VH-VL binders against Uncharacterized protein B0403.3. Designs and how they scored, part 21

Target 1, 247 residues: Uncharacterized protein B0403.3, of Caenorhabditis elegans (q11077)
Amino acid sequence: RRHFGDEYRINTPACDIVCEGQWKSEFHANFHKIYDTEYFEIPLDTAIVKNRANLKMFCSSTIQKYSCLRNECKIQRTPWSAEKHICVGHFDNFDRNINCLSLTDKYVQRECSNVCNSIKIEISQAEIDRMAEMDFSRQEKSEFVEQNKHCNVIACYQLCHEYIISKVCIDSAVAARSVVKSYYDSYLEREYTELNKDDQDELYSSFCRRVTPGQDENEFTANMTRYNNLTLDRMKNDIRSVFSILD
Below, E stands for the ipSAE of ESMFold2; O stands for the ipSAE of OpenDDE; V2 stands for 0.75 times the mean of E and O plus 0.25 times the DockQ between their complexes.

## First folded at step 7 (VH-VL; framework fv_gimsilumab)

Design k4 (from k1 with heavy chain G101L Y109H; at its last look DockQ between E and O 0.01; V2 from the best seeds 0.00; counts 0 for: pae E 15.4 > 2, placed apart)
Fold by ESMFold2, look of step 7:
Structure k4 (fold): chain C 247 residues (1-247), chain A 120 residues (1-120), chain B 107 residues (1-107)
Amino acid sequence: as target 1 above (247 residues)
Amino acid sequence: EVQLVESGGGLVQPGGSLRLSCAASGFTFSSYWMHWLRQVPGKGPVWVSRINSDGSYTTYADSVRGRFTISRDNANNTLFLQMNSLRADDTALYFCARETLYFDSYFDHWGQGTPVTVSS
Amino acid sequence: EIVLTQSPVTLSVSPGERVTLSCRASQSVSSWLAWYQQKLGQGPRLLIYGASTRATDIPARFSGSGSETEFTLTISSLQSEDFAVYYCQQYDNWPYTFGQGTKLEIK
């Protein structure tokens, strides 16, 4: 569902689809996984961070995709994507920290997934009241709820990955946490940008805004700072609890 | 610049009460977990209490549980420690400290400390 | 709870010397250890966290190393401003505990 939009491809949708398809085919060949059904952007996929060789294979094919888009499709402006972030924008940071990301990956895939798929995710009463006052449609309420769940899961994985980096990585913990934070920050910025383009930014919950750089958690529902602090505090406690057995 | 300034210390009799304050500035106080620690001259700091961002979750060292109460006023960026039933072994320099946002429970900023002396 | 034992308790040294301070934990704390500097009449100042990572604005002459139960703080070329008391702190298990301190004195 990642398309390069009308602003990037006025009359050549087949060209960008070919570039993307070749990239997905290389992903399958290199990692023995079907991109569309077995690849995860959240959390970072094991195949990519398993080791330096895997990172380099993924990024070699990713650079070829963006070269294909630029040179064959004449697309100069592309929206943010996870692979572009990792391979084009921040490769040196990922490469420098690959050992830490690799060491922590098993805990992210197992313990963080366990915690983050079991966290309690609720909509604040203030936001429920606002949706009723503004007469949100059934579809709008569903989209609000699902986007809020998505933001909560992203925040949980970020906090959990940063936590385990701090416990496992000695010399590079600060740098590795910064790499992880930058990835999730940029992911959330894209989520907001896509809603804002359609004037649907009121479907972006207060918690989503709290965890998205540059957003005001109180933009559409006032006095949300305390609620969002409590949500984050509970996530931190749940994460600490899961890892206490590994001490 | 992050700044923490403690006040309210003094001399008090055993069994007495005292209320410490910590004025915070230079950061979004309501987003941080805050702590009280104390230090006897010539010894290392000892953790006393912590409070989460909105004050709904508090934790105490066993030696002070039931006697001390941590609280915060986020509107005025102030942390408090109410100390009741004071004992001689509560005599120390008391600090407020800020916990980091990275899950790392080390304290990246401390106040100058306010002295508390409990003696007859 | 976890006990941190620092050695030596007091160290007399001259400016320009290399100084190594030790911190021993009663059980493993992995790499969850911080170092602080405290001067008379002041609150502690964070120097090192994660056993080896310098805090913001800490000079490169300060370095930390170690893991599990044995940790060191090294000052590679002592400056006159570095005479203070140094504390280690573990943040692996609640409650977080500090060592008793090492006082660094001018010889």
Scores: ipSAE 0.000, ipTM 0.438, lowest interface PAE 15.4, mean pLDDT 86
Fold by OpenDDE, look of step 7:
Structure k4 (fold): chain C 247 residues (1-247), chain A 120 residues (1-120), chain B 107 residues (1-107)
Amino acid sequence: as target 1 above (247 residues)
Amino acid sequence: EVQLVESGGGLVQPGGSLRLSCAASGFTFSSYWMHWLRQVPGKGPVWVSRINSDGSYTTYADSVRGRFTISRDNANNTLFLQMNSLRADDTALYFCARETLYFDSYFDHWGQGTPVTVSS
Amino acid sequence: EIVLTQSPVTLSVSPGERVTLSCRASQSVSSWLAWYQQKLGQGPRLLIYGASTRATDIPARFSGSGSETEFTLTISSLQSEDFAVYYCQQYDNWPYTFGQGTKLEIK
């Protein structure tokens, strides 16, 4: 639930709420579903990437939201979001790869969800010792564990999605994988950024750092590369096992 | 219903070998980390070995490292413990147990155990 | 390793009585503690995890409390089927360890 970043209000109180409300209402009207800002960021909503028309419709509404925020609320900066990434940052990339995304997203929502929510997640003894050494509070330990879990799930989704792309899209796999990777990388970068803003960088696990661009997995806990590689390999094996029918 | 049934225990001489099996049913075996534990009568359980979902990762207690090998056959829902170079202090009731998912490392299901006796 | 000490070693009680079992950890284990029941000739059965959460299908008469180093398992009204050995287990630090157990006997 910490996955959604708060909007910063700069001008008229509740103006951003109005803009968001209109966006959500339009989304509901167009797609006949409620946009889940907490979880629908991963995976991409099947309704959005169903076809190029749906993507364009979604992005038109999204652009309108951000126009509202800029023009009506005088908000110039907003945190990363799935809709922002897709529609404002990388629309052309998603548009060019919409066929692949439409083919793979249903698998991501079903099989990837199942496998990634069933993986075993653990914390290394080294990190446990570090938390003890740093005298982490119960709350901090909990946050560390939760964040690490979240990173594991996201990494699993990414691996799973990329795997499916490689099996289903074939000729367009390289480009589609790049788009998907960029999405997940940006997601994780946001997670780190938000955590770091609160001066809680130490609560970011080595695994989280491993999968987040620009981070060093060994920064706080040494010799974690092998451990994290093993974790990723286990994920890959589980994914391959689940999708063996695609071979 | 989740079931774990151990087998393969028995009497063996020091230096001998045994292979324990644990037949799992009632759940998606391949999704769970599995463990072997042992218990001496009148004492609490002691952890022996752990294996991840696909068998690519295994860990052992110091007392059994290099002598015991944990493995699994997910196609047949079976967990194994190969015990070599057995010693008298390996004598115990051996349990297979399922570890719950995620970060929690408690054992939500146990078998009935299979006895291993190492004696000359 | 973390040592869990259970007390008492043996407890003689009658059906209907309230029973409290203690588990002490040599160092803090936060709330990462589980309780198991083991009847003669059977494997352990999970009762409580996270110090205070009842496992599935565990009667309400079983409850767990405590944190850090002191934990308690309580049976509000002892039933005839509750005579067994009870173990605590920590999963805060590796290696995971068990207590020596408390045996409930019929008085």
Scores: ipSAE 0.013, ipTM 0.515, lowest interface PAE 8.4, mean pLDDT 87
ESMFold2 (binder alone), look of step 7: mean pLDDT 93; pTM 0.942

Design k5 (from k1 with heavy chain T59Y R98K F103W; at its last look DockQ between E and O 0.01; V2 from the best seeds 0.00; counts 0 for: pae E 16.2 > 2, placed apart)
Fold by ESMFold2, look of step 7:
Structure k5 (fold): chain C 247 residues (1-247), chain A 120 residues (1-120), chain B 107 residues (1-107)
Amino acid sequence: as target 1 above (247 residues)
Amino acid sequence: EVQLVESGGGLVQPGGSLRLSCAASGFTFSSYWMHWLRQVPGKGPVWVSRINSDGSYTYYADSVRGRFTISRDNANNTLFLQMNSLRADDTALYFCAKETGYWDSYFDYWGQGTPVTVSS
Amino acid sequence: EIVLTQSPVTLSVSPGERVTLSCRASQSVSSWLAWYQQKLGQGPRLLIYGASTRATDIPARFSGSGSETEFTLTISSLQSEDFAVYYCQQYDNWPYTFGQGTKLEIK
């Protein structure tokens, strides 16, 4: 994953370390996880949505953190984060769908992890040719590989979670899938939107563009739609085959 | 090229039986959910039945549940619909269809249809 | 179950004209709506899914729009091969249902 711009690092004085330290301590106490080493934004952490009490507990401390940042530190702009998305931006959506989301915890932790750790991630010949045309350095090729791998894994977890929702949830599946989609869209937007600005477009992977909101999958490497459709179809088939027992 | 070819339709009397087949080619048949739909002339298609990738789960419209049985043979890329206790209102053109899209039940490929007529 | 009502039932039009077909759902289906074209003696052909996304190999003259309960299919410059019956289908809620069709006829 990539950091937000240097501006955000400049805007985090010692006061914010106190606000975050309190939040991290509460996270450890409430979820028995050390934030810095045991919390990941991808996949969506199902411990947070395991039940309404966990969601409220997580969001109570999160709202306090952002109040501390605003009122004590006078920080009015903060980068997107998973906790901000869930608790500040979209709490009502998560709360309304908590009964469905809580049913997915077991499958995300086991079956989605198994599938998404074993997906085949390939590089299209068109993109290999494009990198050669652009005289890519070894570093630039490495950046492409990292982008492509990262976006394939994120897309797999999103698709897998949405598939589980469609199979285990009744009456709220559409809304719950939208909650999951919104989470992953926002994450991808934070990670990749800044890479294609200032005439130095560094978002090389067509698949990353495909899954990142507002990006054109054909802009860096042309004629990628069919290849990306096949990648998504293979991924969906892998997920579907592992989860035949849920039908 | 993806192809679906239905067969086995015909004329039957009420209470009779037919077995429809759908031969699939041009895609990995065992990886996709498959469907049967039917269409009365002048009306839209009506969904009849679906079956998951390995055939372990089957689903039916209320109007046919208990009378129709969907099955698949993944070794021979063939989808089946066994239709028993046929009624006059089962008269229609029957299509097999391939599910596609993002986990959603819309159909990117259909066969040409096989006609079934149940007459008094 | 969700009823889809298409209008008009029949539309007489000449090649080259812009055509707009409507589909109304009895309750919200969000954007989970597809459009199909069916010619005489053939099975339906997928045109649009997700209300607005063209399927593979569908000409750009076909476009879809709408959400919730009101959807339209637009053909921007009608070709002679476009005379057919058009169906909408919702895939939001069981059971999956289709509209009654709009027949597009040469005037």
Scores: ipSAE 0.000, ipTM 0.402, lowest interface PAE 16.2, mean pLDDT 85
Fold by OpenDDE, look of step 7:
Structure k5 (fold): chain C 247 residues (1-247), chain A 120 residues (1-120), chain B 107 residues (1-107)
Amino acid sequence: as target 1 above (247 residues)
Amino acid sequence: EVQLVESGGGLVQPGGSLRLSCAASGFTFSSYWMHWLRQVPGKGPVWVSRINSDGSYTYYADSVRGRFTISRDNANNTLFLQMNSLRADDTALYFCAKETGYWDSYFDYWGQGTPVTVSS
Amino acid sequence: EIVLTQSPVTLSVSPGERVTLSCRASQSVSSWLAWYQQKLGQGPRLLIYGASTRATDIPARFSGSGSETEFTLTISSLQSEDFAVYYCQQYDNWPYTFGQGTKLEIK
């Protein structure tokens, strides 16, 4: 299960609902699918990255949404979203790599989903002790665990996608991996930012910090580098085993 | 079978000291947080102190802070409570208890208790 | 701290009767509530955790229900060995606290 919440959706004034509704309706009309932020990742959907035309169509609609938000709702700042990242922030990069993304998307959505949702996720004893030391409530412990789980899954998806890119895209692999990395980095940065806004930085696990740009995995719990490296290595091994057929 | 066996209780004068022990068996002692609780007859249990798995962290109720010291010997599966500067209101039955885990902090196993009486 | 209030303080009952014990929390503890049984001369025994989950080797006649601030321990058919004091404990927020207990005595 993805750890996406309603807090990442554009919702507040009634005007936002109108703009969002129009965007979702257009998405449905164009792709015959319901846009679900909870399950969308890079690429958002096989239909979107099927070809350059579909990507452009998606982004045109997305740009219109944000134009609506700015012009009609007078909203200047919106939270991070996958569609915003792709269409507003990094369209050229995605466009240049659309061929690779289209080739890898089906594997990411199926095999990567399976392997990354089946990985064993652990919390170190050191962090368990820290949670107790800090007198985490039951809810805070739960949030910590869920956040850590989410980071693990996201990291796994990134590794898996990069692995597939390396196997499938060959000559364009470097550029495509960069695009994928940028997406996941931004995703995780957002996760941290949202958590930190509520002064809950302590609920961010060492592993989350490891995979989030600009964070120190040892800030709250010392000597976690080896532990986190082993975790990542396990993910890599699991991914390699699943995709051994690509070798 | 999980077993917790407290010992070391007794009669002591105010200002005196006692050292309680809890012998643990039937589980991986070093993997669990351990607690001391006390109970006055006719009352519910009251938390006294806790210690993490490796002993690096200890916590105390306000009423005993600075006077009591919790410790553990994982090699010998033993929990300790050093009680100094004992007062009359420390009189109670003292239990060691095993915390079930880091996520759920209830006590799945208790000892039989060791009585501590502080009286002049 | 969260205060747990149990009722009744004492309950006189006969074997075979259905018994219902209540535990009220001063604030929401979600489902993070445990029930203990304590017999005379013994330490507490875990009966229920997570408000409604029986601990290992606990007879089926014991059941827990409730959430947030209201909780109930039910003994469907009281047995002679069930005469004891029962405590609830919350583990939602530190410090973890116990109720004052309900004593089941023979009628």
Scores: ipSAE 0.022, ipTM 0.571, lowest interface PAE 6.2, mean pLDDT 87
ESMFold2 (binder alone), look of step 7: mean pLDDT 92; pTM 0.937

Design k6 (at its last look DockQ between E and O 0.01; V2 from the best seeds 0.00; counts 0 for: pae E 17.4 > 2, placed apart)
Fold by OpenDDE, look of step 7:
Structure k6 (fold): chain C 247 residues (1-247), chain A 121 residues (1-121), chain B 107 residues (1-107)
Amino acid sequence: as target 1 above (247 residues)
Amino acid sequence: EVQLVESGGGLVQPGGSLRLSCAASGFTFSSYWMHWLRQVPGKGPVWVSRINSDGSYTTYADSVRGRFTISRDNANNTLFLQMNSLRADDTALYFCAREGTSYFDSYFDYWGQGTPVTVSS
Amino acid sequence: EIVLTQSPVTLSVSPGERVTLSCRASQSVSSWLAWYQQKLGQGPRLLIYGASTRATDIPARFSGSGSETEFTLTISSLQSEDFAVYYCQQYDDWPYTFGQGTKLEIK
């Protein structure tokens, strides 16, 4: 699947693949890591946000990628991506908050990863009933559960990152939290957008909607606010427990 | 600076209609959920209606459902509340409010000054 | 709906005093609680959300605490501009509801 929007003019069908490949190669060369966009990327890979220099290096390569897409591939519109968000959309914000991000990212990648990948994820009975009522296929149910799980993990990361920012950055916490929030919000918006493009909006769980900007958690399943809030509370408690040493 | 300014309030007879407006400025109006609330003097605010960012979703308090319609014009940064079949108990100061979100906390982060609605024969 | 009961209804205080306002919920709302200040002739102003987080540009003298069913708004040292009505609001479940308010008046 091409990860680009509809374009009127595409110079070379495989041109985007070439641009992407070059970018990934450069990333590997610079950071000695493999950049895999297929997996949820914590906005701030420790290598990238280690310091301002690394951020700039990453974004230089990223800008080159998009220059390649525009100039060589004649692609004017691209979907959201982590690198696009950071480097093309919000570089100044990340740059201004690099100190905080560098301090917190290691905890996010380690402790937040552990706690958020170990959380118990549940589907409400109401949503189970809704899926049954709507005659969801086995595949659709699976997709629903998977998407819900994904949203839960992302939300957990967001909460965890926020918590750490608040504890570690202190004076710059507000600004840094805003930057991080915008990333997660955009990420979830993208997820929804892609799902909606495929006319699969009904596969988006109430929890996913709760954590996605512009969505209503009660649109398809009524009275989910309390349930979702409880889920978030559990996440918060787990996070606090893990980072109790910071108190 | 975020600013919300309500208008359209006034005196109306029972069974009458009134259309309230809320002019928004100082923020990206189309990116926020908006609400109408009302307040009787000496009492706390009461939620009336909510509308999502693009207007595709609306919800209402039980007391106004079927009578009130919330809508928005994002091009002109304006929120509306069409009130039909007004009753005496609809008398209140009506506020438009922005729904703010800090991560997963939802609250009303900005309010207007309110526009008074009086339903009386 | 969830009922929020605030106490006291009215509190007469002097500038410089410590003020404590209470908000009780008819059922648990976890930490999904906000506090607002409303001055005469004005709309409410958000003070606290998430039970204990100060909103943007809110003075440090305002603090919130509590969880589940019992919540408190504290003003460490009352200023002249703080005389107003204060409301708590839950957003744990729809419909969102407010308390009846506590009026701070000058002693």
Scores: ipSAE 0.410, ipTM 0.783, lowest interface PAE 1.3, mean pLDDT 89
Fold by ESMFold2, look of step 7:
Structure k6 (fold): chain C 247 residues (1-247), chain A 121 residues (1-121), chain B 107 residues (1-107)
Amino acid sequence: as target 1 above (247 residues)
Amino acid sequence: EVQLVESGGGLVQPGGSLRLSCAASGFTFSSYWMHWLRQVPGKGPVWVSRINSDGSYTTYADSVRGRFTISRDNANNTLFLQMNSLRADDTALYFCAREGTSYFDSYFDYWGQGTPVTVSS
Amino acid sequence: EIVLTQSPVTLSVSPGERVTLSCRASQSVSSWLAWYQQKLGQGPRLLIYGASTRATDIPARFSGSGSETEFTLTISSLQSEDFAVYYCQQYDDWPYTFGQGTKLEIK
């Protein structure tokens, strides 16, 4: 899940836990959901985008949490988080597009989840060979496969949500798609940053690099562009098939 | 069903050369990493060399690097080991083996019967 | 590289007995350990992989257990065809290595 790095703590370890606990308690009170088990960063959570009132309520408590971290705990830097992205960095974008996000949310929560949890996720033979040539340990192979799976699921949810926005939103599709793209792009950038911090770039698959802003899909395994294009095309076709009545 | 049959072993003088072959059947040969291992009677197997599915990646034990060359012919389902500059301590029974069926499993699920190589003057 | 030490080196037993063979790794290999049987004049035969999973068509009398550095192969009721040499092999970290073997022979 999420945590604040030890190098950013000035006070005792308990201070950030208090700020986080108060925020989680407010989430439970306001949304009647337990944050740790009923809030989901992927796909974009229904509690936040259900309507404008929910967005504002979530962001009010979120701003309080980050003020608590900065002012009470003296934590100057915090890593990217879903709530920080939505409420601190991009609130105006989410607010302007809340009607479209609200309309599409039910399709994301059911139809996108159905297709994206059932997509066929493969690792190319070229990448399998690379893992062996670099003498990956079993743990490293497992981490590579799991991270690749995670990237595939994120890409699927982004494509699916953008597809539905294009089909059901009126006059705001381009802006709403940009909000969704920005969210998932930033999420993937965090995943890469955490991996790169330990100089473990070799564990980030070619597909992960393809869908992460600023990354080169051919960095560690050459000639992957066609393979990744086919993977994305397959995802798009699977998504279209689930929503074929909307065409 | 799966069969691996080694051939090409024999008696050779130090400094000589041999080429071992392994005929594979009963599975899609081009989908598997293949290995050579060797065994001195009374001792455990020792890994010698491996080759990936399309032959583009090979590795060798330090004791044979530069002297042995692994290769494969996927059209004819055959694995090879070219052994040059042979030494007395290369004397062993040589096996080809198929690496296991999972991306993460490098156990050897099928082995041949072995072909003996004796290096002596 | 990871050294596997098997014990005993030789074990004299009678058919029908329960036999336990040991394999100790010089460092943790988690559960990535395989067991092989080798009869005279034959190549090794895979018995167990993943420390405890029987390979296809291996009789239920063969079972494996253990993790990290200590592993065992158990033959619950030894049959006459089970007299052979048994090897453990780790596949946690490259290069993959074998134990020196345990010879199971008639008492």
Scores: ipSAE 0.000, ipTM 0.417, lowest interface PAE 17.4, mean pLDDT 86
ESMFold2 (binder alone), look of step 7: mean pLDDT 92; pTM 0.942

